# Designs tried in a protein design chat: VH-VL binders against Uncharacterized protein C28H8.2. Part 1

All scores and structures are predictions.

Target 1, 141 residues: Uncharacterized protein C28H8.2, of Caenorhabditis elegans (q09243)
Amino acid sequence: ANFISDPRSMFPKMVRTKNAFHFLQYFMGTFRRMFRNKTEMIEHFNYYDDQVKGTDCHIQEELDFARFKSYFDRYTRTHYNPEIRIIFAIMTKDSSHMTVEFHVTSQSWFGFEDHFHMIIRAVNDENVGWGVRYLSMAFNC
Unless a header shows other numbers, all headers, positions and changes below count from the first letter of the chain; antibody chains aren't numbered by Kabat.
F stands for the ipSAE by ESMFold2-Fast; E and O both for that by ESMFold2, at different seeds; each is averaged over both directions (binder to target, target to binder). V2 = 0.75 x the mean of E and O + 0.25 x the DockQ between their complexes.
[cut] marks letters that were taken out.
Atom coordinates printed by the task and the answers are left out, and those that the model quotes come from them; centres of patches stay.

## First folded at step 1 (VH-VL)

Design bep06
Fold by ESMFold2 at other seeds, look of step 4:
Structure bep06 (fold): chain C 141 residues (1-141), chain A 118 residues (1-118), chain B 112 residues (1-112)
Amino acid sequence: as target 1 above (141 residues)
Amino acid sequence: EVQLQESGPGLVKPSETLSLTCTVSGGSFSGYYIAWIRQPPGKGLEWMGTISYSGSTNYNTAVQSRVTISVDTSKNQFSLKLSSVTAADTAVYYCATDYEQLGWFDPWGQGTMVTVSS
Amino acid sequence: DIVMTQTPLSLSVTPGQPASISCRSSQSLLHSEGRTYLEWYLQKPGQSPQLLIYEVSNRFSGVPDRFSGSGSGTDFTLKISRVEAEDVGVYYCMQSIDLPFTFGQGTKLEIK
């Protein structure tokens, strides 16, 4: 496995896995932990490809990695106690691509309960393993 | 797509209670908050408070003793009540969505003018 | 409460010329995680406000690229590279780092 340092990270980039089940466990585990502080947030974003693209209903233009980090930076400032579960996961026959839908719930300041759906498309890179290539966040859309 | 429309009486007498309704259509209520923001004629904007679909509120300390914001989920409606009004409460009143309390107010309603006058 | 101060309060611009609006906050809008929470809104004549820029420099969907935001800490600027007739209105900065959310006084942009 090749280790690639991400210049945006305060820590070395974490080595990914080629095992789909372990990827999903690590993705969800680090997702929950990113609400604790910025160091844990960097750990979660190490599962995203640098070229990741995606959409959000609030912003109707295609978004890149930096803009998704901005969304999550703000969201985790005001929310806590996240829960994340898989709604569905489907993989190509050659096990090289995966689409997963998650349901995310959290609590905001004053105890508001909030939720959204998140869809990822991940690619199993021959050298580094599974990484998120596309992210769609469905806040009330 | 979420749409908002304010409604209520345009004229309120001093010392009475101003009551406004924001009707929300399109989309679900989950994952967003409704803010009330007012603008006196020829003046700037003032955030008055925000409410979630579950009824939890944050109020601007400047008005919190007089403001009640509430929700009726059966009607997809949010309400603003401002008690003991004076001429200083004359303003256009807007409701707006604030996704995740990020302070990104979009969309806004068209606004409704309320005049406090004898 | 965080006080937001805009300058100028009014400006008149010949179409095609640039415009610049300043906004200063009474305390830093920089969060410990490294992001800065300042927004710009435009209120066109007879309309409700619309979100223009979020987090200092990010254009909201549908906002022309002649609008740009910059700044850090307590000092922020909105620039319009080439003013057009449709840019007429009142511009507001707003801080979203702490409650209550607070707006600047507004800057009225007019065509001359």
Scores: ipSAE 0.000, ipTM 0.511, lowest interface PAE 16.1, mean pLDDT 82
Fold by ESMFold2, look of step 4:
Structure bep06 (fold): chain C 141 residues (1-141), chain A 118 residues (1-118), chain B 112 residues (1-112)
Amino acid sequence: as target 1 above (141 residues)
Amino acid sequence: EVQLQESGPGLVKPSETLSLTCTVSGGSFSGYYIAWIRQPPGKGLEWMGTISYSGSTNYNTAVQSRVTISVDTSKNQFSLKLSSVTAADTAVYYCATDYEQLGWFDPWGQGTMVTVSS
Amino acid sequence: DIVMTQTPLSLSVTPGQPASISCRSSQSLLHSEGRTYLEWYLQKPGQSPQLLIYEVSNRFSGVPDRFSGSGSGTDFTLKISRVEAEDVGVYYCMQSIDLPFTFGQGTKLEIK
């Protein structure tokens, strides 16, 4: 990976793929790996735009990059064995935007099972490639 | 802000089933786990069990044979049933949310007193 | 089950003075991942319990900085640096490392 080290940046930016299939493959792969430790969480969030916005039906405030990181940092501390799969993926005719719905399952402490749906809207930036611009999460709603 | 309210009969006869409901309201209430915790008069707290919105449960082994916790996601309601009650089951019953299943119970309902008596 | 033992069971404290409550567990609360699962709750008179401290020493949202937690392994302490009238109630420690979750028997704090 092409990381530019900065002591003040926990999630450095990197050049991303412009191939939609590879982006989804990397997004899902790094999503699973972020449950292992904080270092691997950095890899997952490298695919999120700094200006990412979103919502969750259980969190009233609009979510931004920092709040998504905080949310998943908390979630991954209490969940393990994640699985993620694509429900659908839709791309604009010019291949510049896509919307993807994922189904996520995981296990929590004490053997509880959890699942939720996650919808991303990604943009294929001419300079840096595919990145998540919008994220909507739906935990049992 | 999530709010919880317990409801149910205040008096239950010995050997019968205690049945309580926890109604969850306010924003951001799904995705939390719901625990039932009881407190006998003048005594300490006892965790009875926890349920997720998906219906997965864990019970305290001390009551496991008598307790059933369930969820109706369409009504945002959680239920506690405790069978074969005795005077020892007299307590204030609380429901509470657990943000990450770490036993960080916040918020709690106000509690409902249940007395087991003839 | 993990037994949680609090001492003292009752305290009377002059306003403005410190208070200290001990909690001991029958087993280590340190998880192999390196986190320690010990919480403190306060139940004010006539109210439901409220979370004060999680993971030994982290203050929950809205908890004044006069509350602090410390300890490791099996021995834990809650300290109030200067007791105020609003701090009266029963304090409980709780372990959340194994099921069933278990509470200490409580420490009643009163103002002299």
Scores: ipSAE 0.000, ipTM 0.545, lowest interface PAE 14.0, mean pLDDT 82

Design lec11
Fold by ESMFold2 at other seeds, look of step 6:
Structure lec11 (fold): chain C 141 residues (1-141), chain A 120 residues (1-120), chain B 112 residues (1-112)
Amino acid sequence: as target 1 above (141 residues)
Amino acid sequence: EVQLVESGGGLVQPGGSLRLSCSASGFTFSSYGMHWVRQAPGKGLEWVAYISYDSSTIYYGDTVKGRFTISRDNAKNSLFLQMSSLRAEDTAVYYCARPSFYGDNYFDYWGQGTTVTVSS
Amino acid sequence: DVVMTQSPLSLPVTPGAPASISCRSSQSLLHSSGYTYLEWYLQKPGQSPKLLIYLGSNRASGVPDRFSGSGSGTDFTLRISRVEAEDVGIYYCMQALHTPFTFGPGTKLEIK
């Protein structure tokens, strides 16, 4: 999406945190807020690496950064009241890598409940901090 | 590899019309806003127009407003500039330019340009 | 419209010497967010323009570290610490805060 009317869409990526707990709090908080509007969505994607890759069970090809933003843009236009919680989180002993599974629920415009699981793999970059490198999602599959 | 290829330039008379095209490849065209920038012979750069990824936001430079129309076809990875009421001062090389995904205000890729000459 | 000026308009330099190009805007390019919306482009002979510096001071990908941008509000400088033969061309500053976006007149850098 075009973010030119949002001052943050013109900015370099936000300097990230090296603290794992703060990263998870920010990731979940910005995830919820991106359902409000496109200008809030940039805050959530500030913690995704430009090279992020991943999968969705409905799609054969590997997904990239732009495709994930497109999917969430469509999803957030048709769903509301997101809830996101951690199922598990593990981190390497040197605090360089993290794997986290989330359970996400939301409701459609008609009020029907939608559920999916999301697994991220994040890397703690020496220069910028934690960023999502890989994302696996299963929307109603 | 990101590629932008302009076409449709040529020689036209004052008051005439042309339609420029820009063919995009090597990136997800439908996720990016796009710009036209021109350069008159022996002169500097002039920003011409902008269109958002979904065509919902369009801006024009003051010198072309009301005469040029920017559009896009995301299914064909194509950007267009319909030029009407052409004047001698519209003579230039016309570039399409792709901004950064994170900001529409700086252009990280430019095409090679297509030449428009407006002369009697 | 925001008027952009550059100085000098012609800049002959000896290979290996430093070079500086000044750019001035008729309005502040500092947004309330703290970001400065000034870009620098290089157009080499026979080529399309290429981005050098964005948001005042950030080097674009692949741009050598001998290029640096600096400046405040309305007064900006592009510096080349050691000019090489491949650096010849026309350098443009551009403001991207106020529509319409506007370029400076260009500074032609040539090797003496």
Scores: ipSAE 0.000, ipTM 0.525, lowest interface PAE 13.8, mean pLDDT 83
Fold by ESMFold2, look of step 6:
Structure lec11 (fold): chain C 141 residues (1-141), chain A 120 residues (1-120), chain B 112 residues (1-112)
Amino acid sequence: as target 1 above (141 residues)
Amino acid sequence: EVQLVESGGGLVQPGGSLRLSCSASGFTFSSYGMHWVRQAPGKGLEWVAYISYDSSTIYYGDTVKGRFTISRDNAKNSLFLQMSSLRAEDTAVYYCARPSFYGDNYFDYWGQGTTVTVSS
Amino acid sequence: DVVMTQSPLSLPVTPGAPASISCRSSQSLLHSSGYTYLEWYLQKPGQSPKLLIYLGSNRASGVPDRFSGSGSGTDFTLRISRVEAEDVGIYYCMQALHTPFTFGPGTKLEIK
């Protein structure tokens, strides 16, 4: 399902949320906005744990926080007009963990439309709220 | 290490045809868009063509549109340029070039080049 | 098409001296993302071109820090703080925002 909310009315930039619905709204909203400039990209990465790990089908090594930042910095240089929507979302009964699959579309500056799936695992930290612990990307896999 | 090796250049008459090849190694060829760039003798560089990693997006320079066809074979790590209706102005060294990432437009790897001479 | 110009076209320099090459585009190369799509390449005698600077100011891997790129919009500069003998060759700027991508005419750097 789609979420349509303005995150600026709800949260300051540096503060995460403990509300799962608001986390998803802000994660998707900041994901779209990171294509605008590096300042907006920093806002998106505020929702990633420093210990985040993950994979991409085009990269054989496991990715860490620094490599995800580098990957998205490069990706947003050649793509724009992003759309992101939830395919499914599953949360534990105690609201401590969630797994979400997104479908992402974007356009290259040449006008080619790209599609890929992205799966996150997020953890609701007692002190700071929801953060992405694991990210898997499947660009044209 | 990344290697790009062009071949297929030679002497051809005006109006003739020639097919250039570029053999790639040292990287996942099927993940990268590829470019052709040329340089006429004693002159500057001219961008010729682009093909996306899956061949779904193709662009040509204005001077070659309708006469040149870029293609690729990802199973053989090969890039091609089919040239037809060749003119004296097409005389150049032809380079294949790899962008640094996917659809990036700056080229951090270039081949050695192959020479095409169009002369009567 | 975007027209790229360079000045000077020929640049004789004394070893150890600084050098500057100017590049100008007929259209802005500043993308709404904040990136500037201007590259610099060096072609040494008998070699294929090699990337020096990408996205206006970033040095490519293995490029010495005596090379720097600056500018945005339509006016760009490549600077070499101390020219060395191995820096001889032809320097090209290239715009990579508007298809077809276009190169400047080149600046030949040579030792006096």
Scores: ipSAE 0.006, ipTM 0.549, lowest interface PAE 12.9, mean pLDDT 82

## First folded at step 3 (VH-VL)

Design b04 (from bep06 with heavy chain S52Y S54R E100F Q101G L102T W104Y)
Fold by ESMFold2 at other seeds, look of step 5:
Structure b04 (fold): chain C 141 residues (1-141), chain A 118 residues (1-118), chain B 112 residues (1-112)
Amino acid sequence: as target 1 above (141 residues)
Amino acid sequence: EVQLQESGPGLVKPSETLSLTCTVSGGSFSGYYIAWIRQPPGKGLEWMGTIYYRGSTNYNTAVQSRVTISVDTSKNQFSLKLSSVTAADTAVYYCATDYFGTGYFDPWGQGTMVTVSS
Amino acid sequence: DIVMTQTPLSLSVTPGQPASISCRSSQSLLHSEGRTYLEWYLQKPGQSPQLLIYEVSNRFSGVPDRFSGSGSGTDFTLKISRVEAEDVGVYYCMQSIDLPFTFGQGTKLEIK
């Protein structure tokens, strides 16, 4: 049976996927939508492992899930019209890991253009699918 | 840590409308999908319906003609209204978070007992 | 509606011994995407239900590894390898493949 006939079609399925293409499409789509309201930000953070770690060039210490969420919560309150595109994506031969670089652009409320790069490392967990394990961000650096 | 708390009258007269509120506190991830589930005294669990924060709903066909679930996101409140109640609607009523809209209910509220009696 | 049938409806076990609860569905719980939507909940005396197992065999966060789930299609089992006093309560299976979501009748676990 195909998905359109699924009785759950009235409720968005936010479960992760094992398909790399679908993961990237959903990751980018939910990224754009989180700028619209706080509840849609929850959809985007479904793709991050609870143990996600990473860096930002302005933060000396390692960042975790809660701190990434806090930074994006603050950013999305002051920026709009986001675009995200893939610069490159590399996946291991066994399809268990990927590294993706995104270029993100947005506008501040004063109309100035902002941009930054994100590099994610994602792992395809055999039970739950693709999730972001590591995030590196280059805001204004 | 997210918490859910049900509130409403403990006693409702037959043929009236039961109205309950689920208040969500303690987190930004709470209230994305909220389900209402009831349990008659000494009996099992019945899913009544689920609401997505944008307002779309799914209802159990057994009660769909009588139930309305709604959301006020500015107050982090979800409401259940069940019209034309009878003694068969006497139950503990729970709200629960459904993170994926798929029936993974966690956390649950404490529940509120509603008795339908004259 | 999918009917969920649990057996036994009541179970008394001595502490430290295993327990097994069966759940059968009137229709397959296998989704076309390859996942099987069968959950287990525990309702301890005087408490709200709590999620134990999702998608047949995945333990929810904080659930001890003495709980395990198995099965496929229409037949599922919850096992407790060593029952402890804190495990008393009513266990429910639930299907989440099709609306309305439906629960089994419950299995009351008591210590003897």
Scores: ipSAE 0.000, ipTM 0.510, lowest interface PAE 14.8, mean pLDDT 81
Fold by ESMFold2, look of step 4:
Structure b04 (fold): chain C 141 residues (1-141), chain A 118 residues (1-118), chain B 112 residues (1-112)
Amino acid sequence: as target 1 above (141 residues)
Amino acid sequence: EVQLQESGPGLVKPSETLSLTCTVSGGSFSGYYIAWIRQPPGKGLEWMGTIYYRGSTNYNTAVQSRVTISVDTSKNQFSLKLSSVTAADTAVYYCATDYFGTGYFDPWGQGTMVTVSS
Amino acid sequence: DIVMTQTPLSLSVTPGQPASISCRSSQSLLHSEGRTYLEWYLQKPGQSPQLLIYEVSNRFSGVPDRFSGSGSGTDFTLKISRVEAEDVGVYYCMQSIDLPFTFGQGTKLEIK
């Protein structure tokens, strides 16, 4: 089973885009919307590969799809009014891989401002389009 | 998994400053809030204040004139200072993790008993 | 400050029987975003408090199915379907919708 039809996926997959600009637009749009409710979070995680891996610079162990979902579920319960901006986006000459750094700001439930950097590595799959393969969360690093 | 350990002197003289440290191990502080909560012997729980890992604080109005909570991220340590203590400040003092400020205090430290002598 | 009132303050229950603890807040705990910020904690003798239920009805990881929470607005209930010896201790409700965070007075559960 491919990632758009895998019956074991917690989140139903939709057909992705092969266009880099549309991918970034949809990724950022669904990122902002996941702060609204769990249905919107499902839409955002549609752009993550099931085998996605990643790190937080203060955690030595590798994170996976389920742990990232849990992390964002907790974060979105305590933060609101998100802003997400591209710091840089770099694509390989063959247009098969993209690295993007985002700056994310939000307000905590108690009114404190919070921010962090998020770096993704996305792969343009020939059959299904751009998906996030690697995610790094960069609080103070 | 994240673990918390309170430390500090068990006996403090009246009018002096109570100073406690909460040492965090087993994880990153990113997105963490650390709360200080106290419990006088045989009594209920009182939230004293919370600090965000980046240094912002909120204090209970009942103690805000006397309390300072701080963080040293290089040592994974949070501190509580309570000035001008009296017998009413005798309590078990806990630090507790509040993931993303949700009010879900888990885990808690073991607590440390502080007695203010008369 | 939001006042949290628990009833009863003490319970004595035969092992295997149900128990019910009520918590009432002086103000609604429903946030405008639709979440309700009411938690339940258990403090076993000689131990630190431990989280049982978050956001009214969600059992925290590792909490047995015999614990359940319900309620809305200002009125909340913790139920234990079959009390066991390990359930003895003091149960606290807590609100986290507004500062300062405040706890109920506690309900001491004993086995008959």
Scores: ipSAE 0.005, ipTM 0.559, lowest interface PAE 12.5, mean pLDDT 82

Design d04
Fold by ESMFold2 at other seeds, look of step 5:
Structure d04 (fold): chain C 141 residues (1-141), chain A 119 residues (1-119), chain B 107 residues (1-107)
Amino acid sequence: as target 1 above (141 residues)
Amino acid sequence: EVQLVQSGAEVKKPGESLKISCKASGYSFTHYWINWVRQMPGKGLEWMGRIDPSKSYTNYAGKFKDQVTISADKSISTAYLQWSSLKASDTAMYYCARLPYWGDSFDSWGQGTLVTVSS
Amino acid sequence: DIQMTQSPSSLSASVGDRVTITCRASQDISSYLNWYQQKPGKAPKLLIYAASSLQSGVPSRFSGSGSGTDFTFTISSLQPEDIATYYCQQGYSTPLTFGQGTKVEIK
């Protein structure tokens, strides 16, 4: 209930799942739900490490989590009816790292369709479980 | 602190050339569009165009295409707006403004450069 | 090009009044609408982005709403320092375009 009432909370220090399949289901499920409101968005960002870094095809500098949060905040305010699908997923032999590519589609107002690709690299931390360490986004590229 | 510092006011005659500048500091210059906005005396804001300093890609509003040139020198974090031949109708305040590459709003503005073109 | 029409062109109100400005786009721009404040002799300042999101450091008496073609900007309780001209701007597609502005004065 607290996270529902505190839209500022981004990274609760809670133990996540160590199961890769469950992580992907939770990640995708919370991704869809973050389009509902800010409380649900906090639940999605629970699966990102504080030190997450990344890129997008229009920006040459390495991006931090604050920039990605701002993009998702703007995107979810202007789009609805999200779909997210795994394009590929691979995991290291020791099950410590995975790379997953998603295809995301949504609708803007009056039914215009939009889409982008998202690649994550996640780390299975021995203390916390699976968390996103790297995020790459590709809007209209 | 993000800052956009523009060159000083200019008084020119019709037919003269002019190049005004916008020097950026406090952020990664090549990772943001620099936009130019015109405000004629007593009038509203008018987007002229923009440049991606990393690739020198430009976009212009149709009425300004071929009327001005937008350029940048990334080695000194500076964008430019230039005219080859000024007209009296170019008398205006000119602002530069920063646009995040993946964004749609001008989150930082220069102080403006007043250009006066008089016969 | 997407035309942005603001209303009214000017208004005069008392300190403490609720002020409302509207902006209409000539086509659907989703929520890619921004609001700026420009005080006399100063550069514009971003107040609202994405139709309703408050820019960091902007007082909460400023708000925005709307989507598609019709947008509203509100000052819940007008203060003396809010004397300015306010502009809407669409960020949906190039060329980026502004409304003609709304001048707000104290009576």
Scores: ipSAE 0.006, ipTM 0.538, lowest interface PAE 11.3, mean pLDDT 82
Fold by ESMFold2, look of step 5:
Structure d04 (fold): chain C 141 residues (1-141), chain A 119 residues (1-119), chain B 107 residues (1-107)
Amino acid sequence: as target 1 above (141 residues)
Amino acid sequence: EVQLVQSGAEVKKPGESLKISCKASGYSFTHYWINWVRQMPGKGLEWMGRIDPSKSYTNYAGKFKDQVTISADKSISTAYLQWSSLKASDTAMYYCARLPYWGDSFDSWGQGTLVTVSS
Amino acid sequence: DIQMTQSPSSLSASVGDRVTITCRASQDISSYLNWYQQKPGKAPKLLIYAASSLQSGVPSRFSGSGSGTDFTFTISSLQPEDIATYYCQQGYSTPLTFGQGTKVEIK
């Protein structure tokens, strides 16, 4: 099989899908599963490019792959019962880029219902398939 | 520009109280933990504890629990480290450092506050 | 508590040498391992976060690797300005803990 190795992980990356519908299904499915354990989180992060960049409205510095992984690792340790749904998805005419907004809800160990929006820009690599290149998060913004 | 500016050096005697400060600027104060790190003369770095300024949640390393108090005043973007009764063994450099709320690294540090406790 | 053990405690090397410092955690900390440089009389400075990611503005001669319990910090070509004490620090869980430090000096 074709793998993209990530030195920050003990598990090799899996090849991604080129189908936009399957990408969105798998992205959301693996997002929910990453709340189970760190092995499942690796599976979700297979859909993020190593050079992913992004922001959060509460964090001034640019976020990268390592910081997103750290953020979600801590979030999933303090939250449970996740739900994720698409608010909108738009795609370029040539089907090579998409922008998707998700609404995420979960329950915290503090007893509160939490939510946030995240916006991704994904790129369809002709050899590997769809991957997240940019991520913006709006937790309590 | 992110800055953490600490209060000036202190010379104290055993048994005296002390409260040192760390004033933050250039970022959203409530989105970062403020951590306190001790460095005794000629020694390494020791994490003492931290505060989430938005909720006033604190965590302490066991050896510092009940020995110091960490607090914050978010209206003036300032965190504090305080002792009710100093000991000579409290002589050290004390740093504040910020940690993104869901992050794991100290990306900005104060200049340090030297505390000297001697009879 | 997670103990962080650095080795060596000190080292001496020539300008241009490759310098390697290791850090071992007493339990699996994933990649939540950071490296700091502290020069005399100065506050520590973050060099490496998440085991292997370079902080912005840090020269590329600095690198880090590892995951789980065993981590390595490398200076590929030691420069005069790299004389400092280097610390690892786990960010996995509280209490956050540092290694004891490694003093690097030039022969």
Scores: ipSAE 0.006, ipTM 0.603, lowest interface PAE 10.9, mean pLDDT 84

